VHH binders against NADH-ubiquinone oxidoreductase 40 kDa subunit, mitochondrial (nuo40). Designs and how they scored, part 33

Target 1, 349 residues: NADH-ubiquinone oxidoreductase 40 kDa subunit, mitochondrial (nuo40), of Neurospora crassa (p25284)
Amino acid sequence: ISDVTITRTGKPIIRNQGGRSSLGGHTATVFGATGQLGRYIVNRLARQGCTVVIPFRDEYNKRHLKVTGDLGKVVMIEFDLRNTQSIEESVRHSDVVYNLIGRDYPTKNFSFEDVHIEGAERIAEAVAKYDVDRFIHVSSYNADPNSECEFFATKARGEQVVRSIFPETTIVRPAPMFGFEDRLLHKLASVKNILTSNGMQEKYNPVHVIDVGQALEQMLWDDNTASETFELYGPKTYTTAEISEMVDREIYKRRRHVNVPKKILKPIAGVLNKALWWPIMSADEIEREFHDQVIDPEAKTFKDLGIEPADIANFTYHYLQSYRSNAYYDLPPATEKERREDREYIHML
Short names: E, the ipSAE of ESMFold2; O, the ipSAE of OpenDDE; V2, 0.75 times the mean of E and O plus 0.25 times the DockQ between their complexes.

## First folded at step 22 (VHH; framework vhh_vobarilizumab_d1)

Design u4 (from t3 with G98D S107Y Y111H; at its last look DockQ between E and O 0.08; V2 from the best seeds 0.00; counts 0 for: pae E 12.6 > 2, placed apart)
Fold by OpenDDE, look of step 22:
Parts: sequence; C-alpha cells; structure tokens
Structure u4 (fold): chain B 349 residues (1-349), chain A 122 residues (1-122)
Amino acid sequence: as target 1 above (349 residues)
Amino acid sequence: EVQLVESGGGLVQPGGSLRLSCAASGFTFSDYAMAWYRQAPGKGRELVAGIYSRGSTSYADSVKGRFTISRDNAKNTLYLQMNSLRPEDTAVYYCARDYEDYETGHYYFDHWGQGTLVTVSS
C-alpha cells in the first residue's frame, strides 16, 4: 500500500505504508556522502526506501562509494565541485539536497573558500534552479564570519551565501563529532605524541555522529525545520585533555602531548599540511585550539527534534577497542559494561 | 573477516635489505589504500609508507629513498622493500588498511595485522 504526499513545493512523493519504507519516497542528493557523516545519513535514507544520489569524484577511493541500500536505490553520479553542470545533474531529480561538504582541512586542490563558500554557492544555486524542496546545509559550531579561524569564518560565509540564494535552507552546526572515522577519538588514540598549542584546554560538546545523522534525517520529514538553524552538540562539555584521558584509559596506553607555542607550531603545521599526503595537522587546526565552543542560545537544538544526544564517554570502548594491543600489555578482557555498550551501539545503527 | 598477515621480518645488519609482505583477505584489496606502520620499543606507532588503490605512494621522510611500498592486487599482497636499513629502523612493522575521510581529508587506519619484527643490529 502506497500513498501520495505533497512536498513543501507541491511535488508529489509516493510513500509506502508500513515497515521501514513507510517514510520513503524521497530522492535525496547527498553531497559529502562518502564522508563520516554522509555515510550515516545515506544509510538512514536508504533504509527508509529513499533514492539516494551520491555525487562522487574520481580522486577518492571506490570504497567510499560502497553504501548499503537495503530498501532504497543508490545512484552514483560523477561530479566536480567546480563544475556547475555536474552539480546540477546531481540535484535535478532530487526532492532534498544535503550539503555535507566541508573539510576542516585545506588541500592542495581546494581551499576553505573554494569548498565552504564557492562550492556551497554552486550547490545552492542548483537547488534553487531546480526548485528542490529541501536544502540542508551542514556548517559548523562556532561559525562566525569574523572568526580568526579560517574554518569558522568560511563556514559562516557559506551559511550566508546559501541563505541568500535559498532562504529556506536549514543550517546545521554540529559540534566536533565522534564515531568510527572521527578526528577526535582516533586522533588521540593513534599517535603516541600529539603536538598542541593550547594544552588541550579547548572546550566543546562533542556530538555523536549517529545523532547528527538522525537529526538530518528528521529534518527531511519536518518542514518546520526549513529556514531554521540548528546547533547540534553533545550533552556535556569536555576539554580535549579530558577526552584524551578517557582515550588513554580506554586503550590502556598513555599518549603524550607536547605543547608548542602557537607562533612556532602553526607555521610548521602549515608546511606539513602541504608537504605530506596524509594529514597530521594544519595551521587552522592549531588556531582552532584557541576557540572554545560558543553556543547560541537562540539556535535550535536536539531538543527541538526530540533527540537526546549521547555522551562520548559511553562510546569510547566501541570506537577505540581496536587500539588495545595485547602485544606489549597484559590487557584485561572487556568488561560487561563495555560489551553492553557495544550492543547498544549496534542497536542504534 | 578482514585479515592482514605480515611476514618477512627478521634480523639484519645495518646497511642490509629486507622485504616485508602483507597478505590481505576478507575484503576487496584493490579498493583500499594500504600502509605500513612501525612501532619501535618505547615509541608510538608511526606511518612509514602508504599506497593508494591507484598506486600513488608516499613515504615518511625518515625512510624516503630507502623504502619502497608496492602492491599486487592480483595476489592481495602489500610489500615493503627496505634497503639501507639502520638501527633506528628497528621496530614491529604493521600492515594496515587505510581510510581517508572524504570530508575532512584525514587519513586513518581501520585494520592492521599482528606485525612483524624487524631488528637492525650489528
């Protein structure tokens, strides 16, 4: 049994009644689908029976394009963020567009401006051109056009640009995210020595990537989220130091951090960022260490979506257990609590 | 199940050569970037060399010009040719399946083997 639902823009959507496909029928383009957050939202949408369009570039491994479409259809389209036509081809048949593209790391090929502003602009223009029903743009915590951090500044400018083009844009500002492929827990766990400039004293409310994914999904089904700005952050404030301690406890190792003055480390990071094919750190990342998360009390939150965000402390085992090595340590077996947490996580997926 | 099994480690004199192998199974090897890591006693694990699915390679500065990473996708095997070995190269070497975050550009590993010991000593 299926019924027809009318979108915000008056377009008909066929929805199946019953089961996991009851909320399906949408065609969704997900820019950034191959990323950490993208994978989750794609999976959620596909499970709901949506058609998911995945723009991709050849520069990325094919494995990033491997998504599970349990009920929905997955369509992969080659695109270039600099190519307007390719962007348009990606969105022209979609009812909803997600822009998750927003690297926190400049690359040789793309600056922050190229991605956060110009790229976002082109996507928004395509959305407007083809009268897409919903546009959800993922920005960042601390988005501020006047920020000394280029990442925050360009994210904010991107917000302004997309809103100017498509006023109904839903803006999402997630806090630093944790999950399987995060740059938070895994960074802290993977290296013995971490270079810092602020003694890991930066404060923020880390957010579970799954919760963010859930929020993004819910926004599709709630038209009241159009034109709204959401700040998605976890339930508790942490310093990087505190998280580092949790990581150390979880992996049964002690990771050392070496604090280097900003004036020295930032330039070094800049050079390393450009010289190495794998990212270690960036100048902007060093700058961000000096910015605590600022919460806008007027912004909508998880609460407005009826979502209770998870505490990072409850997921350290699940995401970090692989870092436990029996080679050099007599590690205890996983506790019952840890195993329970693992099961809970599986259930949440 | 994803499996990575390293081999080829051993004792070698300074200036000597050694070739490590990593047999991969349980996944489509050709779709993944692979890397060699090493962990010296009392030190953290560090990236030695990486190779993308398409064959592009990168090396740590400390091994550049001496080590060569390669892969045989038909054999699901990763290699590390180590020449001009030095005592400071002594470490357990790990084969790793790598992951690049599309959005962040960050490179991570999601799987590694048990490692193979390389000892460079006179």
Scores: ipSAE 0.041, ipTM 0.402, lowest interface PAE 3.9, mean pLDDT 83
Fold by ESMFold2, look of step 22:
Structure u4 (fold): chain B 349 residues (1-349), chain A 122 residues (1-122)
Amino acid sequence: as target 1 above (349 residues)
Amino acid sequence: EVQLVESGGGLVQPGGSLRLSCAASGFTFSDYAMAWYRQAPGKGRELVAGIYSRGSTSYADSVKGRFTISRDNAKNTLYLQMNSLRPEDTAVYYCARDYEDYETGHYYFDHWGQGTLVTVSS
């Protein structure tokens, strides 16, 4: 009924023939667990009885992370992306490591390269050193080492260095994700005036964050996903303009979209990013508006995992109802201004 | 173990100068942004100046042009040169190490020294 299973690295674990909630005996490390996607994978693994190791930078991150399952154990370990020993302690007892760490903009302390390449390299080296059974590295759609966008270029270079260190790495490239506290539906709903440079004409296949979490969990069970590259995207291509129209219809409000030529906005964003102590915008984000999602036909997809991805159009009410007129039941998500102010005041202690 | 030890405080007359030092240990100093904070009696902590790992600096408006933050990565030491001191600069000055939350984009200072007292009076 129950078997002792030997992992690819020789470690015995106990597996049951029951459903997914019988996943005992695995220890998983999730870098980036406090982010949008990380919460979903941590909760899935914990509900299945895994021991989940969560490397974190600060006790404030620890306080905000919530787990809804009573099965399994969550272990918090303080780490620093530049401290190799802290990374090694995070992974040394793990059967699987997920790397979800990434950034949409550089800071003066951390460039895209520092996070997406050097940080990923250190994690991969620790994974290889302790011969961890599975390593799942989350990259991005449009990962291309020759991209004009530094974000896409560094994500692609990160894939290369990780795969060179640990060839059996599973690479996951999600499309722009929608869900709770996202940067897609929330961005379009939360402010009266949205600044853009490409008239919101960029095309992509938005993907539900829950579906990506399901895929990441499933990869733990399926050794055939080792060494594979997955592109995870939703079923239908949209422009940002089409999504914005859905948002306006759902919230019964009209948001203004102010289009500023790239030649003007990109240099301003670059100067602003360098000049501010706590930058919130980059020239690269402006450039990314001019790049449609390009799907790699050789990459595996949700179909190869038996997952039917959700269409963003079916979830607009679910995620946007707080933007309707009745404020005393729900608060809107924080605006860019409110988030910037929170960053300033958080650092006073 | 991360340690930050401030020194160089004292009593000085208005218009005078003082140089604060912060000796850092237990981490790779050159990789982190650092800052000085101050706390006047009965008030909250106020950011005075920050310096990034690559040398870029920022200053509170109240000290701009009078204070200079600097670092010596070879000595693991952070400095604050305080010129043209005013009575309102009287405070306990704290050295702090920068923290950046890779997942949420929030910025915190994750370690603090015990502080050094600066008193500016005639």
Scores: ipSAE 0.000, ipTM 0.296, lowest interface PAE 12.6, mean pLDDT 77
ESMFold2 (binder alone), look of step 22: mean pLDDT 80; pTM 0.804

Design u5 (from t3 with G98D D101E E103L Y111H; at its last look DockQ between E and O 0.02; V2 from the best seeds 0.00; counts 0 for: pae E 11.8 > 2, placed apart)
Fold by ESMFold2, look of step 22:
Order: C-alpha cells, then structure tokens, then sequence
Structure u5 (fold): chain B 349 residues (1-349), chain A 122 residues (1-122)
C-alpha cells in the first residue's frame, strides 16, 4: 500500500516507497540541474513520479542531461539568474525548490556575490512569494562569513540571506564531492602536472555525489529536515596527497607535483582567470587549499537521514579506468551498458 | 546488507581448469551488472569479465576464449569458468557488483567479496 502525504497547503499526494511511481503529485524545481549534482537529483525525482521543472540558460547544456524511468514529467524553462520574473515562473507551481547553483570561480558576467548571495536571494524571495512548501539550499562545507576564501564567505552569507527570507529553508553543506566528471578524482587524473600551494596537505571527508542526491530526495518528504542544517560528508578523512596517491596507483601513471608558494601562484591564477576564457584554476581555489574541512558539531548528518555514506577508496577503479596508461588500455570498459549509454547520449529527447 | 562470497579458488597446474562461484545476497541480484576482477601482488585491480543484468558479456583480451562468465539469477550466483590456465592468471579474484545500475546511466562497482586466491604453477 502507498503512503499518503499531505502538503503544507493540504494537497494529498500518494507515493510508492523506494521506487518509480506513476502516482506522483509533487512538482519540484531544480536550479542548477545541469551541474555535477543536478542530474542525480533530477533523475531521482523523475523516478519517483514528480514533475520536475528545470530552469536552464543554454539548449546545448540541456542535451547532456540523462533521464531514465520516464514516469515523471520533465519541464524545461529558460531563465536568467538576474531576471526575477523568469525565476518566479520557474517556481510558481512547485511544492519544493532545490537551489544547487554555485561557482568555483568568478567570471566576467558573474561574481561569487552575484551567484551565491544575490541569486540565492532572488530564488528565496520567489519561493516565499509563491508559498512553496519546501526550499532546499545547497551551500558548501566550511561556509563561514569571515572566511579568507571568497567562495566560503559568500556561501555563508547566502545561507544567512535565504534563511532570513525563508526561515524553514533546509541548508545542505556537502563535503568535496566525488563521482562521474567530478572536480576531485578527475581533476587529479586529467593533468600531467599537479600545481598546488599547500603540498596537498588539506584534509576533508570526500562524499559520493550519489549519496548527496539520495539525501536531497529524502528532504522532499521528510518534514523533520525543515529549518535544519545538514553537513554531508564521507566516512573517512583524507588529505589530497592520499587521494592523489590512490589516483596514481589506479591509473598506473606518475603525475608530476609542482608546489609553488601561495604568494606566487595565487596572483598568477588570478591573472590567468581574467585573461583566459576557460581557466584551469582561480585565485580562490588556491586559497582554499589552506583550509581543512571543519565540521559543525551542531549540524545534522547522514546518520540523521539513515544513510550510510560511501568511502571514495571503493570507487577509484570505477571512476578512473579511462585514464590508465597505454600498457593497460587493452582491458574493456566495465560493462556494455556504459558503452551503450555513451553511444546514445546525443539522441536523448 | 549486501554480501558477496567467492569460492572455488585453489592451486592448479598450467593448462588446467577452475570454476569460481560468487554467492550474492542482500539485494535483487537479477537487477545488477556483475563482474570478476583480479589483482596480482603489487599490481592494481583489473577487470577480467563482466556480465550485464540482461546477460550480455565482456572480457579482457588476455582471457577471451579461455574464460566464461555466467550468472544464475535463480540461485543468485555469479560464475567464472577458467580454462587453459596460465601462470600469469595467478591472482586474487574478486566478485563485484554495480552500485546503482539504473540510477545514473553509468556503471559503478562498489561492493567486492573477500576474494579467492587462484595459483597457477607446476
């Protein structure tokens, strides 16, 4: 028998537990759906039978989304983070809104403040205006308004702003995420030279992107998550050096490590970020190397959601096979499913 | 709780045969892709053979024609028939499961058994 859920506005919704459902009645908006985390939450929501509204800026980015289990309805809508009306149209009929939008570096068109504070403010205002039942805002580990890192500081100020506008906001602070096309394992594996300023000594608890997606899905129906702050992190603390060693071992390649003092590398990264259209690094990313993950003991965790987070060590083979040296390239991809999905990706829609 | 238990390893002479089994429990076996991996001392893990939930198979070139992967969904068991064994096949063999085959469109192998040692020597 299906469970019946009644929304804050009194609408009854019938859901099947733990699977796809043609009975879904929830409407969810996912800002940032084309990013690393977004495709996981969109696919989970669609599997549950939700109508999923995806605000986007570029038709090409939409084409690389993969949606399976098409019992839910996916609705694409063009939006602009600075256009209040486009944001309002995106959330107008939704029961839940997820804000996953964030940037690792500023661009000419969007600073950290523009995205993490002003953009989040506009989304929260739209959420409040249309009396949306649940708002889930993805921040970051180490969110601290006094941080030397602009990324962490603006994420923290964004939390304050969205909570001031919509006090029931669920705030989620994921640790550095690993998964398909991540900025952790693949960042280390994809380069010949690893340029750092802190000798790869920073410590954090890497979290599997799939586990974060599972947590975000649960926050739709778990009323106990409203107004709460969650820090979502993996089970084991690693330095970047330890992860880099696992990467080198898995791909059978020795990466050169070049450690350059922050005083030298940070200004260079800043100039390159401004001068190059597609920069590899930013000045703020260099500063973040000097900050270990600090876990808030008052925040809730995966344990409060009944989720057991995965250890990155169990996934290095899976995510890194394609980077192996030529001496080892005679091994096939892991499964024919993976090869089939790659061949058919462009014809989705 | 997901459990994978390998058996059938041992000492064999070159040219011999061995059949590995992997008993699976704690999940719906028929929904998942499964694989055999091996790891020689001091080397990384390498894929030996994989089998999709619907039965399609893939093999490393080094074992193609000599090894056969199969599954019995009624018994929740994965098999590897190894024929014409060579000394270079000596390794610990692991049974592995795809983490969530249908969720993301990409395969992940996140659970391993304890491994079973296969030694090929005269």
Amino acid sequence: as target 1 above (349 residues)
Amino acid sequence: EVQLVESGGGLVQPGGSLRLSCAASGFTFSDYAMAWYRQAPGKGRELVAGIYSRGSTSYADSVKGRFTISRDNAKNTLYLQMNSLRPEDTAVYYCARDYEEYLTGHSYFDHWGQGTLVTVSS
Scores: ipSAE 0.000, ipTM 0.222, lowest interface PAE 11.8, mean pLDDT 77
Fold by OpenDDE, look of step 22:
Structure u5 (fold): chain B 349 residues (1-349), chain A 122 residues (1-122)
Amino acid sequence: as target 1 above (349 residues)
Amino acid sequence: EVQLVESGGGLVQPGGSLRLSCAASGFTFSDYAMAWYRQAPGKGRELVAGIYSRGSTSYADSVKGRFTISRDNAKNTLYLQMNSLRPEDTAVYYCARDYEEYLTGHSYFDHWGQGTLVTVSS
């Protein structure tokens, strides 16, 4: 049994009811599908019978990516964020595009601007060029073009750029996310010594990655979310210190935190970020420690989607239980072997 | 097809100098961080020096102050100037291209040359 629905732009979509290998529904391109959030949305979409296009940079990513989805179809396509043609090929047959590409720190190859603005711009242009029905762009909490944090500033500028190109863009601003392979709980749990500058007093509303994934999925099925901006944050405000304490309690260990003045640590972090071949910290990350989450009361939230976001306190055991018995070390070197192991771990979730 | 071809290796006396070159083709050279690795007999491959797409450099402690990594994007060539060479520097030297994921920034080296032998001996 199939049902026909009409997309925002009036295109008919055939939806098949249930069954494995059901073809039909939406064709979704997910940039950033290999990331933490990406794998969730890909799985959700695939389970709904969607065709999911996964852009990847090389064969390595392709080989190690295991997507759970027995109903939909997964299509792998090689792309480069700097290559407009490859981006276009990725979105050419899609009626929905997700841009989840982003990072918390600049790298030796890519600046925040390269990824959050220029990359996003190219994606948006492709979306517009091929008249994609829906474009969902993931930004960040505290997105502000005037922010002292380059991350927040570039995320905001990215928002502006994509909206200028494709006004119907749904913008999603998630709070710091927790879940498997997050950079919140796991960072706090895995690192023996953490350097901070603000005594971990920064406040935010951690959000469950699964809830964010659900929201992203729901947005596809709700055309009213077009042109809207969503701030997706958890139900309770925490300091990093509070979360750290929670983590320590959960893993039955005490992680050491060393507070270093911003004037000292930020420059050091800046140098390290440029000098080392693996990420440790960045100047911008240090700066972000001095920025509490600011909620825009005009933005839509989980409530508008009928989703009740989960409290991080309820999930510490689930995500951190492995740290109780095994010494988990933050592996500094970026080796092929390590990446392989990481991917295997992610796929086992 | 991505190709990396090292050259410039040879026999040199202790205290001498060599300049290695790595000719790159099949990709936009300027967009990629590059590195030199070396592998001595009976030892594992180790990072010698790296250079980012933005020009920043990194060196192993053992070669710091003696080796200089540089690049000429117009020529699609990576260089390693090796001064004050020591017997311990004897190894096959490889150039490598960096891979980086856009989302996470995780990176590793995904392409290697065939290597060029550097022998430092009196």
Scores: ipSAE 0.022, ipTM 0.364, lowest interface PAE 5.8, mean pLDDT 84
ESMFold2 (binder alone), look of step 22: mean pLDDT 81; pTM 0.818

Design u6 (from t3 with A33S S56D; at its last look DockQ between E and O 0.35; V2 from the best seeds 0.00; counts 0 for: pae E 4.0 > 2)
Fold by OpenDDE, look of step 22:
Structure u6 (fold): chain B 349 residues (1-349), chain A 122 residues (1-122)
Amino acid sequence: as target 1 above (349 residues)
Amino acid sequence: EVQLVESGGGLVQPGGSLRLSCAASGFTFSDYSMAWYRQAPGKGRELVAGIYSRGDTSYADSVKGRFTISRDNAKNTLYLQMNSLRPEDTAVYYCARGYEDYETGHSYFDYWGQGTLVTVSS
């Protein structure tokens, strides 16, 4: 059984209902597919029978992608965010493009600007060049070009750039996300000593990564989401402290929190971020601790998509039960097995 | 195909100098971080020096002030200038390519050369 749907630009899409190896439907490029959110959206799209194009930088990234769902086709294409041609190769056959690329700390190789603005710009240009039907760009909560946080500022500038290039861009601003591979619950659960500067008093509405994934999927099937901006946040406001307490209760451990004045910790974090090849902390992260989530009342939300977002409190067991034992899970999202098998960490002193 | 080929190793007296080279091919050299590792007999592989794509460098404490990592992007070549060599510097030296994930920022070494032997002996 198949039906025909017309895309935003009037292109017919054949949708096959059910069955393994369903061909047809949308061809989606997902930049950032190897990340936490990317894995979910790739799986959702594949399960819907979409062809999913996964840009990747090397074999390691390819291996880390655990794609479940056999209904769609997955195509992996090597790319570089700085290489326009490789980006174009990734999108030229797609009718929908997701840009999920966005790290929350700078490195010596890539600044926030490199990734959030220049990278996004190149992707948007490719989208426009090949007349892709839909472009969904994932930004961040508190995106503000005038923010004191470089992360928020560059995310906002990225929004502006992509929207200027492709006005039909759907912008998605998720709150801090929780899930199996998050840097929220798992960070709090895994680290014995947490350094903070704001006493973990920052407030936000944590959002379930699965809900965000669902929203992103739904946006593909709803052309009315074109040119819209969505803020995707959970149903309840929490402080990091409150979440930390929930984590401690769930894992039956008490993690130590050390509050260090911003004037001291921020410079230290800055030095560490520049000195190390792996993420520990960044000056910008410290700065972000002093910024509560600001909700834009004019932005669309989960409600507009008919999605009821889940409360983080209902998922602490599900995501943290492994910490009750002596099991240790390190960030990044890669499993210990994956880390051991495929690569050596870059440890520059 | 990514290839890294080390050269410049050999026998040198204590206090002497060597310059190692790593010829890279099969990728855009300038876009990648690179590093030198070494492995002495019976010991594990250890980082000696690294250089970011933007040119910043890092060194193991044991080689600071004596070794200098550099790169020539035009020649697709990584260098390790080793001065004031010591017997404990004796090892097989490897060059490695590093990559960084755009989403997570995680960095790894994914390709290695075959190595070049450096022997420091009187």
Scores: ipSAE 0.340, ipTM 0.696, lowest interface PAE 1.4, mean pLDDT 86
Fold by ESMFold2, look of step 24:
Structure u6 (fold): chain B 349 residues (1-349), chain A 122 residues (1-122)
Amino acid sequence: as target 1 above (349 residues)
Amino acid sequence: EVQLVESGGGLVQPGGSLRLSCAASGFTFSDYSMAWYRQAPGKGRELVAGIYSRGDTSYADSVKGRFTISRDNAKNTLYLQMNSLRPEDTAVYYCARGYEDYETGHSYFDYWGQGTLVTVSS
């Protein structure tokens, strides 16, 4: 009942060992495994029997990635995005590599270019050096080297660099993702005052993070996905305003909307991003509010994978139940020291 | 295992100087940010100075111009040069390892030393 598959590099892999573990012969590296999307792909791969290599930065975040099943193995390797040797050690034994690393805000330590271009380049070079069978690089919707948004521009340039180094790369451009503790529904529900510059009129097709994880898993074994670009988005177009209304209805609260002209808010956000020790907002984030999702008609989609994407409207109750409490969300951001002390205590128990 | 061992604390008169050291082991020192924190009796821990993996530094306002953080990646050692010491600098000083979450950009400190006592008395 088991099929033997020969990889591009000549390695025999048994995908249906015992009928339950379809990925039991694969070793996968997931950069960005501790992020929102990463937890879903790691869980899927481990449940299917895959050995999952997780390059990590800290001991505490890796504990959140505990695999719920006993079928796969998880191997943790210390790495840094600027440390070429650590990246090479992370990929040298893998037959597939996922790069999920991305950043919403530049910092003094890591710019958008450092992460989306130079970091992606180092990963792609390691993939090519060890002739890894499959490389799946997660970019973003609206990736465009000519974009006024540095996020979209650097994502696009990262795609170009990665594909120039490893032409068989699968490029994935997800729309804004929703799910557990996301940066879409959670962002709208967690603050009393929503500060915007574009009146929440930007349009996009929100995508369920679980559906993106399913697509990423399929790209491991579906050879037709090599060299392709996929845009993964949900079935309906929404404005942020429409999603905000859904959120308000679900939590039985009305969030105050404060719209500030871009010419005022963007410079303030830029100064705050560079002056503070932790990101609150960035100038690029404000600029992104003025760009609707643009769908590339040449890109493949969920339809090409046989996946029916979920509508965000059907999941607001599931993800927002906890916000119905009158818990206080207006406290000032905790200092970095206070966050560390709380996390350190919890992890040591 | 990650280990951070502070040294160089002691008793010093106001206006004096001390140099604290933190010996690090069990990780690739050059890949991480490092910081000094202090805790005075009856108070919480406060950030004194930080240094990124690339070398940029930051300081609490109360110590700017008097304290200098530095690192020697070849020796896996973090330093804090403390000059012009004042009685309010009396505290236990902790070495901490930090990292930056690539996705959010937040900095976190996940390992701490046992601390070294600095007493500044007149």
Scores: ipSAE 0.276, ipTM 0.686, lowest interface PAE 4.0, mean pLDDT 81
ESMFold2, look of step 22: ipSAE 0.167; ipTM 0.640
ESMFold2 (binder alone), look of step 22: mean pLDDT 82; pTM 0.821
ESMFold2 (binder alone), look of step 24: mean pLDDT 83; pTM 0.826
OpenDDE, look of step 24: ipSAE 0.164; ipTM 0.577

## First folded at step 24 (VHH; framework vhh_vobarilizumab_d1)

Design w1 (from u6 with D101E; at its last look DockQ between E and O 0.42; V2 from the best seeds 0.00; counts 0 for: pae E 4.7 > 2)
Fold by OpenDDE, look of step 24:
Structure w1 (fold): chain B 349 residues (1-349), chain A 122 residues (1-122)
Amino acid sequence: as target 1 above (349 residues)
Amino acid sequence: EVQLVESGGGLVQPGGSLRLSCAASGFTFSDYSMAWYRQAPGKGRELVAGIYSRGDTSYADSVKGRFTISRDNAKNTLYLQMNSLRPEDTAVYYCARGYEEYETGHSYFDYWGQGTLVTVSS
C-alpha cells in the first residue's frame, strides 16, 4: 500500500506502507556524506528507502563510503564546493538537503570562511533555486559571530547566511561529537603526549554521533523543525581532563600531559598550521580550549525530538578498545587509512 | 578527464638550469594544489616542491634555494624552475594534483603525470 504524502512545499511524495521502507520516498542530498556524521545519516536514509545523493570531490572517496541500507538508492555525483554548477547538479532532484560540511582547522587551501560561509552560501542558493523542501544545515555549539574563535564565528556567520537565503533552514548545533571517527576520544587516545594550554579545563557536553544522526533523520519527517535551531548536546558536562582520564582508564595507558601557556602555544600553532600541509595543531584550536560550551536554555534540544542522548561514559570501551593492544600512533580514521593505501599523502613542509 | 602532461626534461650539465612544465586539463586548475615529485633510479618517489591553490609554496630541503615552483592559472600550467642542478637531481619528475578533503583538511595527491626525465651529467 502506497500513500501519498505532501511535503512542506506541497509536493507529493509516495510512501510505501509497511516494512523498513514505510518512511521512504524522499530524495536527499547529503553534503559531507563521507564524514563521520554523514555516514550515519546516509545509512539511516538509505535504510528507509530514500534516494540518497552523495556529492563527492574525488572518485576515490566513493570507495570508502559504507552504506548498510539496501532499500534506498545511492547516487554519487562529483562536485566542488567552489563550483556552483556542481552543487546545483547535486541538489537539482532532491527534496531535502543536508549540509554537514565543516572543518576544525584552516589550511592553505581552505579557510574557515571558504567552507563555513561561502560554501554554505552556495549550497543554500542552490537549495533556494531549485525549491528544495527542506534544508538542514549543521553548525556548531557556541556558534557566535563575535566569537574570538574563528571556528565559532564562521559557523555562526554561515548560519546567518543560509538562513537569509533560505529562511526555512533548520540549524543544528551539535556539541563535540564522539564516535569511531571523532576528534575527541580518538584525538586523546592516539597520542602519548597531550599538548594543551588550558589544562584541559574546558567544559562541554559531548554528544554521540549516532544520536545526532538520528536527530537529523527525524528532522526530515517533522516539518515543525523547519526554521528551527537545535542544540544537540549530551546529558552530562565534562571537562577535557575528565574525558582524558576516562580515556586513560579505558586504554590502560597513562598519557603524558604537557600544558603550555596560550601566549606561547597559540603563535606556535599558528605558524605550524600555515607551514604544514597536514593538520597537527591550529591557533584556533588552542583558542577554543578557553571556551566552555554555552547552552541556550531556549534552544530546541533532543528532548523536542523525543531522543534521549547517550552519555559518553557508556561508550568508551566500544570506541577505544582497539587502543588497548596498539602502540600510540596517529591513527587515521578508517577512511583515511584506506585512502593511504591508494593515494600519496601530501607532506609539504 | 583529468590530465597532467609534463615537459621540459632533458640532459643538462651540472650547474645548469632547466624549466619543467606541466600542462593540466580536465579540472579547474586554479582550485587545486599542485606538486612536483621526482624519482631517481633505484629510489622512491619524493616530494620536490608544492604550491597551494592560494599560491603558497613548499620545498624539499634538498632543493631549497635552487628550485622554484610556480603556476599560471590562466594557462593551466605548473612550472618548476630548476637552477644549479646537481647530478643527484637526476630523476623522472612528475607533476601531481593535490586533493584536500573539505571536512578534515587531509590532503592527497590523486592524479599524476607520466613524468619527464631530467638527467644532470657532465
Scores: ipSAE 0.331, ipTM 0.692, lowest interface PAE 1.7, mean pLDDT 87
Fold by ESMFold2, look of step 24:
Structure w1 (fold): chain B 349 residues (1-349), chain A 122 residues (1-122)
Amino acid sequence: as target 1 above (349 residues)
Amino acid sequence: EVQLVESGGGLVQPGGSLRLSCAASGFTFSDYSMAWYRQAPGKGRELVAGIYSRGDTSYADSVKGRFTISRDNAKNTLYLQMNSLRPEDTAVYYCARGYEEYETGHSYFDYWGQGTLVTVSS
């Protein structure tokens, strides 16, 4: 029997047996839809019949979304993060708003504060003004207003601002995400020289972007997620070094690792951020290498959503096969190769 | 449709001056960083000067002190005042619009004008 959920504003959500939902007549706005995570939530919502409003800055954002494939009914609205009216037009008819906007480094046009605090504030104010039913704000792991890292501190202050404006906000803190075109597996695989300051010893629980997308979709119709904070992380703790070793093994290549003391590399990154016309890094990025993921024991997790998160180790072949040279392209996944070698050794005993 | 139309190029003697203009349309001009690039025959495009949406400027070392970038947001026009011109400044000059992703800070030039030729020779 179909299960019918009524939103706070009185619209039905029909959930058929087997987990499929119908969002007919519902509208969702996704800020940050061009990012790694945004593609997955837009796709999931569109497949379920939701009208998806995508605020975009220009045609380049549209191009990314077209390439991600099977988009359902999608409505694109031009916006600017500093233009309150454009933000309001993006959300005024929406039942749910997702804010995925954040940035890895500051620029002269936009600081971390401009994006993570003031931008989030404007979005939350628009959500409150139009009494949108659900607001889901994506923050970050290690969000801490007292953090030494400006990224983590501004993400945390953004959480505080958003929640002060719209108390029903669902806060989501994903761990470092892996998946298609990620900034983890592909970043490690795409370079011959890995430049670090902490010997790649930082620890975290990498999370599959598909699992995070599933969680975000569920938060639309699961009323128990309102006002809650979720930390979404994978099942196993890894260092970046362990992940890098998995990458080297999977692609049959060895990358060069160059470790430079923080006292040297951090000032250089800071100067480059200031001096380059198009910054590509920041001093904060170097500082973040020295901070392990800290899990908040009071936060909800995938378990509270009934989702079993995937282990990054089982996906290295899927995402990295294309980095292999021709000699190694057709070899089985590295995990399977290790399993076969173990069986051969056991038979010799 | 985004359009960038350069004008003001021409032939000038060394030590002379020119002012290039770039008329912009099809977007909210004040929200975007803008830049001038140049391309000499057989060379790649090089950044000459840029101006951020908030007004900060940046110059290539080869033109610093001689060129001045400016913008008039009311007229949707980008300018490049070129003084003390040298034969090495000979190039086609392009107006470019800078795009910056809010989500990542990733930036690039997404629209280019057709260019205006500047020739400096004696």
Scores: ipSAE 0.198, ipTM 0.646, lowest interface PAE 4.7, mean pLDDT 83
ESMFold2 (binder alone), look of step 24: mean pLDDT 83; pTM 0.830

